Miniprotein binders against Uncharacterized protein AF_0758. Designs and how they scored, part 15

Target 1, 276 residues: Uncharacterized protein AF_0758, of Archaeoglobus fulgidus (o29500)
Amino acid sequence: NTMTEDMKRSVMSQSLEQSFKKIQYIIHSVSFGEVPSQAVEIELQGGTLTLDKSDPEFIVAFVNYTETNPSNLPCGRVPNSVPLCINLSTGRLYTACTHTGYNFSACTLNHTIGKIVYRYKDWFLTLEAGSVFSKYSNQDYSKLLYEPRILYNATLSTPGKRFLVMTIPLLDGELSIGGSGRFRFVLNEGNSNVSLISVSNLGQDFNDAYVILRGTENKDAWCRFFERSGDVFNTTLDDTKTSYRRCSNSENAMASIKLSNVHEIIVIFRQVLFST
Below, E stands for the ipSAE of ESMFold2; O stands for the ipSAE of OpenDDE; V2 stands for 0.75 times the mean of E and O plus 0.25 times the DockQ between their complexes.

## First folded at step 9 (miniprotein)

Design i6 (from h3 with W14L Y18L S60A T72L; at its last look DockQ between E and O 0.32; V2 from the best seeds 0.00; counts 0 for: pae E 5.7 > 1.5)
Fold by ESMFold2, look of step 9:
Structure i6 (fold): chain B 276 residues (1-276), chain A 86 residues (1-86)
Amino acid sequence: as target 1 above (276 residues)
Amino acid sequence: SDRYEIRVRTNDPLEARLVALEIQFLAQSMGYEVTIVIEGDEVRIRFRGDPDELEEFLDAIRYIAQRFAERLGKPEITVTVHTEDS
């Protein structure tokens, strides 16, 4: 009975989307350190829920287009960063730079942040970078259900200053459950780092800054998120530096940061450990 | 609704920025609109609501401030509230 199956799928998807909202909330609660450990209960009606630690990678890169040796960059001005060569067309990072067209020296903040994926037949529900996406395998696009903690926030400002904050949970540990019934798992706090970057302190040593999600299956949704945040992110790209004119056409979800519009950038990576 | 100013005294200006950030996320998650100003090591949060809403918000702020200070290994963060004429 296709009507009964359609109604069951609609109820199931609504329930699971609400469960992912709860998981998102708990991840932020644990990743901030509000609680050191939190149990989560989820009800499944088939399908699988897994932690995939291989993708995506979240990259914040402060780029110098003319310096050929990354080790010459003052990466101390970007705390916790590593001097690397970045290919802005592919998002790949290297220890050696060449003179080729899309490779540039950068101070980089990068982590493979992982994702939680629920799979049921042709439906995918993904939590990555603190965001929740819904996608059907026969569609090219994802729907952003719940936004990340990436804020350009004038109401949280030192008088006369604007800042960009990006709080990104790094998902680690083990999670693999499937079937039907009630399942429980635990989220624990892990390591964290905080990078406070004064844009004025960057000076002329850096030309541009980029945010890149490499290896996400939700590129289109990330690009739309960046575009909606256009006061701080620029999804129009310089194709002489990136090979692309727009985020939507790029290999990865990427945007440049409008450094003239921001005084401080805060990047927070906080590890959250899953266990069953 | 009444107007309040919540003052969070931290130990240094960097801690104030980090605490202010987390309070902003808290306010957003609770559905409260706030104005936050950082002055040195002090975070000032202007809030409009009734006393029950204020108590809920303050409880959450104090809890987060306590856990935040413990995570950073720093002295207790002081939270006070002041009523503004409305």
Scores: ipSAE 0.083, ipTM 0.511, lowest interface PAE 5.7, mean pLDDT 83
Fold by OpenDDE base, look of step 9:
Structure i6 (fold): chain B 276 residues (1-276), chain A 86 residues (1-86)
Amino acid sequence: as target 1 above (276 residues)
Amino acid sequence: SDRYEIRVRTNDPLEARLVALEIQFLAQSMGYEVTIVIEGDEVRIRFRGDPDELEEFLDAIRYIAQRFAERLGKPEITVTVHTEDS
């Protein structure tokens, strides 16, 4: 009956949430060189667990609103960045800018980071960008179960100056399991890209910086997360720079970084390879 | 409850930031409120709690430090505790 099914789902979901918490921890450990390899065992009672490498895309963009040629930007001040044109409404990146719309030159740190998705009927459990989300298909919102590995509260000896450290796992490899039983997969460390950005060194060449998760199904939860991190993120958007005024109404999860409050930004992308 | 300052010296500025990140998450998981200050390669954690809570927190921090030390191949990460004046 419906009640029994609901109860079963509840028990299973709780177990899987705990499993995902563990996976989150292991991903972190592997991602940042603490453990080169780690096996994970999970028990499923239905549903499917898959690695989707197509979405989302994680973008950090340092934008100049006036420069029409991205190549003129001093992207060396943003290590490992690529000069590109970004549409701040759609989040799309281009090699060249047009003089229309919300296209601006930027130094971009962008990667397709992927996600781990557990699906059981209308329930989704997702791990992306180090965060774990829960969502039902019939709901208009998702729930952030476990926060990403982002440091934003640490300060320098000078009051009011903060660090922003973002650690983003790049999920790669293969993972596709389903049904009932105990399953085992292995996580291995891959390549990493580290960007150490001194905000004071950016100069006047950059007007704003944005964090964008493009293609996420958990936009609302991300927006709430950014809002809770209001010391370093601003979810109110300039509608002259993007077609949206708020993260909640935007096409993508998007927030600007409060550069006035942040002294240093560190973005770490680490590849994590899944295998069975 | 007493106020404490825990200092973790990492000998690497980047590692200090990563250690700080881990300590933040640790504190959150344990339900502790902390203030984290990073200066160079040193992480300073201001903590208010009972001595028993401090010991538990310190053990966890030491464990984190150990992991990072092992990763770096250098046992050069030190953890010290200072009592703050009331």
Scores: ipSAE 0.553, ipTM 0.791, lowest interface PAE 1.2, mean pLDDT 89
ESMFold2 (binder alone), look of step 9: mean pLDDT 81; pTM 0.788

## First folded at step 10 (miniprotein)

Design j1 (at its last look DockQ between E and O 0.60; V2 from the best seeds 0.00; counts 0 for: pae E 6.8 > 1.5, pTM E .799 < .8)
Fold by OpenDDE base, look of step 10:
Structure j1 (fold): chain B 276 residues (1-276), chain A 92 residues (1-92)
Amino acid sequence: as target 1 above (276 residues)
Amino acid sequence: SDRYEIRVRTNDPWEARYIALEIQFLAYSMGYEVTIVIEGDEVRIRFRGDPDELEEFLDSIRYIAQRFAERLARELGKPVPEITVTVHTEDS
């Protein structure tokens, strides 16, 4: 009986992983304007599939370590950014800096991006920020099954300079299905927010840039992803700027962008609306 | 020859960068390994495969590029840029 159940779980998990791969593809297609709308059909043999719009939050922060008033920052150099104070340890954002601890002025691109979660017993399959993760409750680690749409290995004609392009889906709407059977939901294109950032324009007004996933349950996997992209991301943190020295030990998934290696940064947020 | 350089020119540097991202993931999904270089409004992709694979890849690239161009035009109030895709054979 145990073996049969295990076998069933194995087959189901494989099927669902493939389904999530398809969903990921469709999300990207809708997010990037390939199709305005797409229906998705999924077969479940137990478990629940839900949209959680509360977490995680995706933050790109261009930080000045000395400026005490965020409003003094030239956030125009970071299109669509908001001048805020960020605590680099907690990832929390404030309208004003307290001038204590690890709070710094920053131009921030911040959105609650949400996640799709499939749960069956102790197994979780999650889609967030365009990535797909697998995790068992009894494990301390997540497995990145499918990578996000983050370009970090493209080169320019100028040696050593790269583009960093991040496309992040903002999941919105409603999705809640469960049990056994075939289910259908629809993905629709929503609004977009695009930021084109020339690193050369940042000048001395910005000391560092950070990518932070706040509230993710897949922190370890994100950290590993950033580490694999070591040409662009640094998971070693300055403990004078944050209470942590490494992404793996931080409260949130966090990496600094190696601005010396990046010529241009493009951040694209695209809303994807779920409906049943 | 099984080595090709695909060049996608969009007349828009921003579009080129986005297309490069899409092509990278397209290649990944198709099981291809590619090297991508971006120069201004042009994306250069080094591709290895047979002629049939190349043609399939090219068709996909053209489709993606066109769809993005149309979206960009709509969202930014710009004209749809002309997309040119050319293929060059590389010496082995």
Scores: ipSAE 0.247, ipTM 0.641, lowest interface PAE 2.5, mean pLDDT 89
Fold by ESMFold2, look of step 10:
Structure j1 (fold): chain B 276 residues (1-276), chain A 92 residues (1-92)
Amino acid sequence: as target 1 above (276 residues)
Amino acid sequence: SDRYEIRVRTNDPWEARYIALEIQFLAYSMGYEVTIVIEGDEVRIRFRGDPDELEEFLDSIRYIAQRFAERLARELGKPVPEITVTVHTEDS
């Protein structure tokens, strides 16, 4: 009966969720630990596990609302950033700003970060940006199971200041496995990119800073993560700049960074390569 | 349970900040509530627990502090810093 099938699905889902927690930990260890390579074994129990390198895109944008030429921005204050035009309604990036609608000049840190997806019937388990999500196709909403390595709760010896550290794995390589039984794949470290941003050094040349996940299927869960992190992230948006009043109503998961609450922002992108 | 203060000393105040934030996430993952204060190149973590919980937490902190400092130094092109971890008992 359906009751027995529900119990079997619950046991299977708990097993696979724990496997994804291990994968999350291994990704972090390979990305930021001492091990350049680590093997993973997983029981797929009739499902498939694939690496999708096409989305989502992770964007950190430092925006100037009045400058119409991105090349005029002092992007040296945001190391490794690229001067681009961002549409804050869609999250799309352009080389030129027309100063129409929701287009603004920005110093931008962005990468297509990829995701790994386990699929079994109507159940999806996704790892993206270092986070793990669970979703059933008939329910529309995702559950955040394991948080990303976006760290913000440290206090300087002077109260009221925080550091924001975002450590985002870029998933690359090859992974496409499926069936029953145990499967093995390897994670290898790749290239890295570290940006250290002093908020006081930004001056008045930047009005706001945003974090955007474009093309995620887990927008609602990302929005809840940002809301829970309200000391650093603001999910109430200026609709004259973004077209939306809240992250939950936006096309993409997006939040502004509360620059008054943050002394330093550190963005780390680290490539992790999958191979079988 | 006793109240402890764990002190992690680094050679670089920016490394202390990176390590402090990683330790905060570690504490969250282990189900511990902590207060973290950064004083120059030193991270101070206030923790309440029993001796077994303290030992487990300390082992994890030592591992994380060393690994994170080594990784960060490599990413920034700096020598690997020396990291020391000490523990002090506070009022119960």
Scores: ipSAE 0.033, ipTM 0.455, lowest interface PAE 6.8, mean pLDDT 83
ESMFold2 (binder alone), look of step 10: mean pLDDT 80; pTM 0.777

Design j2 (at its last look DockQ between E and O 0.42; V2 from the best seeds 0.00; counts 0 for: pae E 5.7 > 1.5)
Fold by OpenDDE base, look of step 10:
Structure j2 (fold): chain B 276 residues (1-276), chain A 92 residues (1-92)
Amino acid sequence: as target 1 above (276 residues)
Amino acid sequence: SDRYEIRVRTNDPWEARYIALEIQFLAYEMGYEVTIVIEGDEVRIRFRGDPDELEEFLDAIRYIAQRFAYRLARELGKPVPEITVTVHTEDS
């Protein structure tokens, strides 16, 4: 019975969404060091739950459009950053710039963050960068179910100046579950990388700053998320710098940070280790 | 009054930013619209709602604050800091 199957799928989907909400919470707790370890139990009635450590890559890049040698950039102003060349079109990073096309010197915060993916037939539920997305194969868009842990709506007492705080979980370890039944896995805290950036200290050495999710399958949803925080992020891009005019048309989820509106940027990467 | 200013003081500017993040997320989940101002180690949240909604929101904030206090203590090897949550009525 098609109707019965649809009903079953609906119930299962709702249950799994709630489970992912819980997982999101636990990841956050572990990421912030609130708890060093937490066990998770999940019930599946089919499908597979896997950890993909290959994608996506989360990049924060402070770019200088004129400097040809990344090593000349004062990356000390971006703690824990690495001087690299970035292709703003592809999001690819290099040790040296070719000085052609859309390759620019940058101080970069770059990590492969990974994702958790539940797949059941034509339905995908994904957790990446602290966000939870839902997508059906027959759809060309993803739905953001639960927002990431990114502060973009806090200001100083002085109007017009905002804080941007991004906490990004780095998913590592092993997770591969499939079939029907109750499954248990454990999340443990790992290493952290924190960058505290005072925008006023950046000076004139950086022209723009970008946030890039490279290799995400939820680009459209990320773009919409950035658009909703338009005071901090700009999804309109300079096509002379990125080859794209809009995030929605870009190869990767990409937005520039409105440095004129942001007083302080904090980027936190926290490793979360999965084990069964 | 339906307008309130909630102040969370953490004695650590860095923790204040984290708490602000959590409060923003909490507000989102609860369906509340808030304005957040961060001043040093203090987070100021402008909240609009009835007393029952305020109390619910405050309970959640207090819980979050407490958890961060413990985290800070563990990470820095210091005693658990006192986090203060206060509420002020705002006149229109």
Scores: ipSAE 0.480, ipTM 0.759, lowest interface PAE 1.5, mean pLDDT 90
Fold by ESMFold2, look of step 10:
Structure j2 (fold): chain B 276 residues (1-276), chain A 92 residues (1-92)
Amino acid sequence: as target 1 above (276 residues)
Amino acid sequence: SDRYEIRVRTNDPWEARYIALEIQFLAYEMGYEVTIVIEGDEVRIRFRGDPDELEEFLDAIRYIAQRFAYRLARELGKPVPEITVTVHTEDS
């Protein structure tokens, strides 16, 4: 009956959601280097689990709206960044700025971060950028189940240092498993890339900063996360700088960073390697 | 509930920032309200709770510090650095 089928789907979804929480935890544990690798056992219950390395892309961009040559920007103030031109409507990066459209010079921190996807019939569980999302194929929105490691410390009224931290796993290696029964794969540690940005050191050379997830299927969920973090992120966009007025209406999940509210920004990319 | 200050001493300001962030995430996951201040290479965490909550939180913080020290030693090819965790009860 319909009630029995609903109970089976509820038990299955709860079990797999718990498994994705465990995978999220293990990604963190391997990234911290306690062990160089850790095995995971998972029951797929007839679904498939794959690593897709082609998207999304995670971009943190420190933008100067008047400088036409990205190479003139003092990108040493944003460690590990590359001077590039960014189109704030599409999120695409170029080596030079054409003075057309929404192209601006920026110091960019940019990686294709990948995702792991569990699929069973019309249901998806996705781990990307350290977050876990649930989506049905006939929906235009995702549910954020487990939040990313994007944290803001301190209140605006409290003295002391206020900082924004973004810890983003880079998913690499190979994973493609499926069927019924128990499956085993291994997560291995990889390289880390840490960028510490003092907002006071940015000075007059940078007008705004942006966080962009390009190529995500979970745009609406990311936008809601940024809205919930409104002390740090602004999801209302300037229509003179991008063709969109809101994160929810943009091509990408995109928010500006409220630089007046933050003393330090720390961006951490941590590679994790999957193998079977 | 009692007021405590947990102090985590590291070897440089980058380590202090990193550990402070992991402790902030840990506190969020455990449902604890904390105030975290970084002073040079030391992280100071103001925490309100009962002794059982403090013990749980301290155990988790020590675990994070140990994991971080071991990873740093492996990446740099150096001896495992000391990262110390102390707790103080705030006075009346």
Scores: ipSAE 0.112, ipTM 0.523, lowest interface PAE 5.7, mean pLDDT 83
ESMFold2 (binder alone), look of step 10: mean pLDDT 81; pTM 0.779

Design j3 (at its last look DockQ between E and O 0.47; V2 from the best seeds 0.00; counts 0 for: pae O 4.5 > 1.5, pTM O .592 < .8, other shape alone 3.206 > 2.5)
Fold by ESMFold2, look of step 10:
Structure j3 (fold): chain B 276 residues (1-276), chain A 103 residues (1-103)
Amino acid sequence: as target 1 above (276 residues)
Amino acid sequence: SDRYEIRVRTNDPWEARYIALEIQFLAYSMGYEVTIVIEGDEVRIRFRGDPDELEEFLDSIRYIAQRFAERLARELYRSGDPELAKKLLEGVEITVTVHTEDS
């Protein structure tokens, strides 16, 4: 009957959501354990679970609007960054600035970070950038179930400064499983990359800093998360630099924000390896 | 309910920032509202709750702080900075101050 069917569907979604919460915990904890490899068992209940390494891309860009040669930027002050040209309208990166449109020189921290996706009929669960989202294919928006590891609501006491810490998992390896039985896969610790950035040390060489998730199906949910974060993530953009004024551009699968009112930034990329 | 201030003294200002991130996620996962303030190498957490909630929170903080210190020390030994690594392995110091409301 319909009541029994709804109850079974609710139990299935709760089971899969709890499994994704467990995977999220393991991803965030693997680097700090003395057990560098953890097995996960999951009931797929007729769906598929895949690792997609092609997108999204996570970008932190420190931009100079007037410098035409990215190589002239002091990117040593943004550890692990690469001097590139960024198009702030599309989030695409190039080796040279062509003096066209929305292209600007930047010191850039970027990775294609990947995602894992559970699919069952028209329902999707996605883990990307440390967050878990739920979406039905007939909906225009995603629901954020479990937040990313981003610390934005803490204060440095003595100088009245704010800081931001972002831990972004980089998903790698192989995962492609499906069916109705019990499945096992392994999560392994990979390398970590830490960038410690003092905003005052950047001086006048940079105008703005951006955080961009490019190639995400969850852009509206990301923007809603950023809006909740107060003044640290500015979701109103200057359209002379980006071609649009909102965090989420309806034409592109992208969420873009400016960093604001922060004095120290830590960006951590954590590699996590999937194997079956 | 009482107001508590939990102080986590670390061995380096950057260690304090990493530990503050983990404490924030711990508080979120436990459903606690906290205020986090960092002063040099010390993390200060303001927390309202009862003694049972405090004890659970402190146990989790102790575990996370020790695990994080051990992880960072391994990375520093590999990168050739063993003196900082040894310093981090000394561990953290946790102190609690209670501010009981008048009744």
Scores: ipSAE 0.229, ipTM 0.579, lowest interface PAE 4.5, mean pLDDT 81
Fold by OpenDDE base, look of step 10:
Structure j3 (fold): chain B 276 residues (1-276), chain A 103 residues (1-103)
Amino acid sequence: as target 1 above (276 residues)
Amino acid sequence: SDRYEIRVRTNDPWEARYIALEIQFLAYSMGYEVTIVIEGDEVRIRFRGDPDELEEFLDSIRYIAQRFAERLARELYRSGDPELAKKLLEGVEITVTVHTEDS
């Protein structure tokens, strides 16, 4: 019975979305020291829930378009960053910079952050970078169900200044469950990496800053998310620098940070360890 | 629905900023819309809510504010900023006050 199947899917979907909301909350709680450890219990009516540690990669890059040697960049102004060459078209990072094409010297904050994926038939529910996405296989777009901890509207006494704070969970460990029933797994806090960046200290040594999610299957939804924050993020890209004119057409989800509108940038990476 | 203002005062502007952001996220997760003003080491959080439903939220905010300094210091230390971490650990005072706004 097609109708019955559809109804079951609908009920299951709603239940799982709520579960993922809870998981999202718990991940954030564990990630940033609120709770060192937390058990999660979920009920599945089929499907599989797995941790993929290979994708996506989260990159924050402060780029200089003229410097041919990344080591010459003052990466101390971007705490915990690594001087690398970035191809702004592909998002790939290199130790040496040829300074040709779309390769530029940058101070980079980059981590493979991983994702949790629930799959049931043609339906995917994904948690990555603290965000939850829903997608059907026959669709070319994802739906952002729950927003990440990327905040930009903190108001200071000085008008026009904003905080951009990105808290990104690094998913690690093991998680692979499937079938029907109640399943339990545990989240534990791991290591953290914090970068406090004063935009005023960047000077002329950096031309632009980019946020890039490399290897995400939810690029369209990420682009829309950045577009909604158009006062902080620019999804219109310089094709001479990135080979693309828009985030929606790019290989990866990417946006430039409007540094003129941001006073402080805070990037926090926290490892979250999954175990069953 | 009443208007509320929560004030969190720290002795470090960075702590204030982080606390504000954590509260903002918490509020969002709980379905609240909040306006946050950060002035130096003080954070003011404004929102509307029903008194009967706010207790849990307020308790959470207090918890976050009270423990955040320690967590931040730890994270900064782990991230390779021991100087800032030390500064935060030497003496942090966090005061959380709740004010009801006049209608």
Scores: ipSAE 0.020, ipTM 0.502, lowest interface PAE 4.5, mean pLDDT 83
ESMFold2 (binder alone), look of step 10: mean pLDDT 76; pTM 0.699

Design j4 (from i4 with F25Y S29E S60A; at its last look DockQ between E and O 0.78; V2 from the best seeds 0.00; counts 0 for: pae E 2.1 > 1.5)
Fold by ESMFold2, look of step 10:
Structure j4 (fold): chain B 276 residues (1-276), chain A 86 residues (1-86)
Amino acid sequence: as target 1 above (276 residues)
Amino acid sequence: SDRYEIRVRTNDPWEARYIALEIQYLAYEMGYEVTIVIEGDEVRIRFRGDPDELEEFLDAIRYIAQRFAERLGKPEITVTVHTEDS
């Protein structure tokens, strides 16, 4: 009976998507200090729910294309950043720049942020970087269900330029549950890392800035999200620097930040700890 | 539908930045399109809708502002509404 099975599958899918929306909300509430801890109950009808701490990596890089030694960069202007060499084709970071293609000195803000994955047969729900994605294993594309908490549409009245805030939860701790029934876990607040960048203070010491999600399985969805910004994120890439002309064609989800349109950038990494 | 400007006066320029993020995401979830301008410690949210939509949005913004003030130990964040043009 295919009609009845389609209705059951639709109800189950909506129920799990709503559960992920609740988890997203609780991550936000714990991350922003509304509550220090909150228990979550979820009902599973098969499948597994796991925390994967191995990927993706979230990178914000302020790049100088001509400086060959990253330690010469004034990384104090990008608080909490580390002077590293970045390969803009692969997103990989190195302690030294060799004279190889697509390697550039940068002041970098980067963390492996992890993800929560619900897996049921060929269907995946993923929460990463504060966003929720749905994907079937037989498809190359993810559907963005709930957007990340990245503010790109706000304008600072003085000097009349955009204000960019990227709030990125770092998922840590332990979560591994599976089967059918009701399951309980707890989310606890952890450490916070706030970087305030005044674009006017960057001067001519930095040519471009990039946001990169390395190792995401949701590249196309991230690229489409970045394209929505219009005036803040640019998914048309310089292929002499990145080897790609478009985010959709790159190895990683990547966008540049239009520094001429942005006066202030805040990057917040906030740890959330899962316990069972 | 009319054009409104909701003004949220905070005590700190950093509070304005964080509450603007909350309000942008709230608008996204409610299906409202907004324009946000930050001046010092004040967030200005430009919104177009009918009076019922305005009251729904405004109630949600006041709730966020109250919860934010409670976390900071402050009793009041001021929320006012203005028409842009009549």
Scores: ipSAE 0.523, ipTM 0.788, lowest interface PAE 2.1, mean pLDDT 87
Fold by OpenDDE base, look of step 10:
Structure j4 (fold): chain B 276 residues (1-276), chain A 86 residues (1-86)
Amino acid sequence: as target 1 above (276 residues)
Amino acid sequence: SDRYEIRVRTNDPWEARYIALEIQYLAYEMGYEVTIVIEGDEVRIRFRGDPDELEEFLDAIRYIAQRFAERLGKPEITVTVHTEDS
């Protein structure tokens, strides 16, 4: 009986992983404008598939450690950014800085991006920020099954200078599926927010840049992902600025961008609308 | 030689970045290690593999290129292969 259940679980998990891979692909296709609309058909043998629009929040913050008024920052150099105060410890954003603790002025690109979650008993399969994660409730770690659509291994002709292109899907709409059977939902292209950042244009007005996923349950996996991209991301943190020394110990998944190694940063938020 | 340089000319610097992203992910999915260099509208991919693997990878790249070309309504994206001198 236990073996049969385990076998069923294994078969189901493999099928769902493949389905999520397909979903990831479709999201990508929609995000890049290749296909404005695409239907997805999945087969479930129990469990629930839901869209959670509340978490996580994806934040790219260009920070100045000395400027106390965010409005004084030249956020035009970070297109579509908003001048805000960020607490680098908690990841929270404010309209004004309190000038205490880990609060710093920043030009921020921030969106609640949401996640697709499949849950079956103690197993979670999650799609967030274009990545697919697997986690068991009894484990304190997640497994990255499919990497996000982030270009981090591309360089210019000049050695040591790289491109960083991040495509982040903003999941919106509605999705709630449960039970056994074949289910169909539609993905539609929504709005986009694009920021093209030339690092050379940032000047001396920004000290560091951070990528933060706030409210993710897959922090450990994200940290490992950033570590694998060590040429672009730094998971070692300044505890005087962030209160943490490492991404793994931080409240949120957090890494600094090595601006000295990156020539161009492109951040693309693409809305993807789910409907049944 | 098992070392190749694949060049993809996109005629659009913006599209070059997108195609580079797709190629990186494609390489990841196929289990290939590649080095990508972007210069203007051209993406250069250093690839190591046997001729069969190269052809498979090229077919996939050509497919991506065709999709992008169709979307842009622009002239054909050019994919060329060069053998690296040992």
Scores: ipSAE 0.497, ipTM 0.779, lowest interface PAE 1.4, mean pLDDT 91
ESMFold2 (binder alone), look of step 10: mean pLDDT 79; pTM 0.765

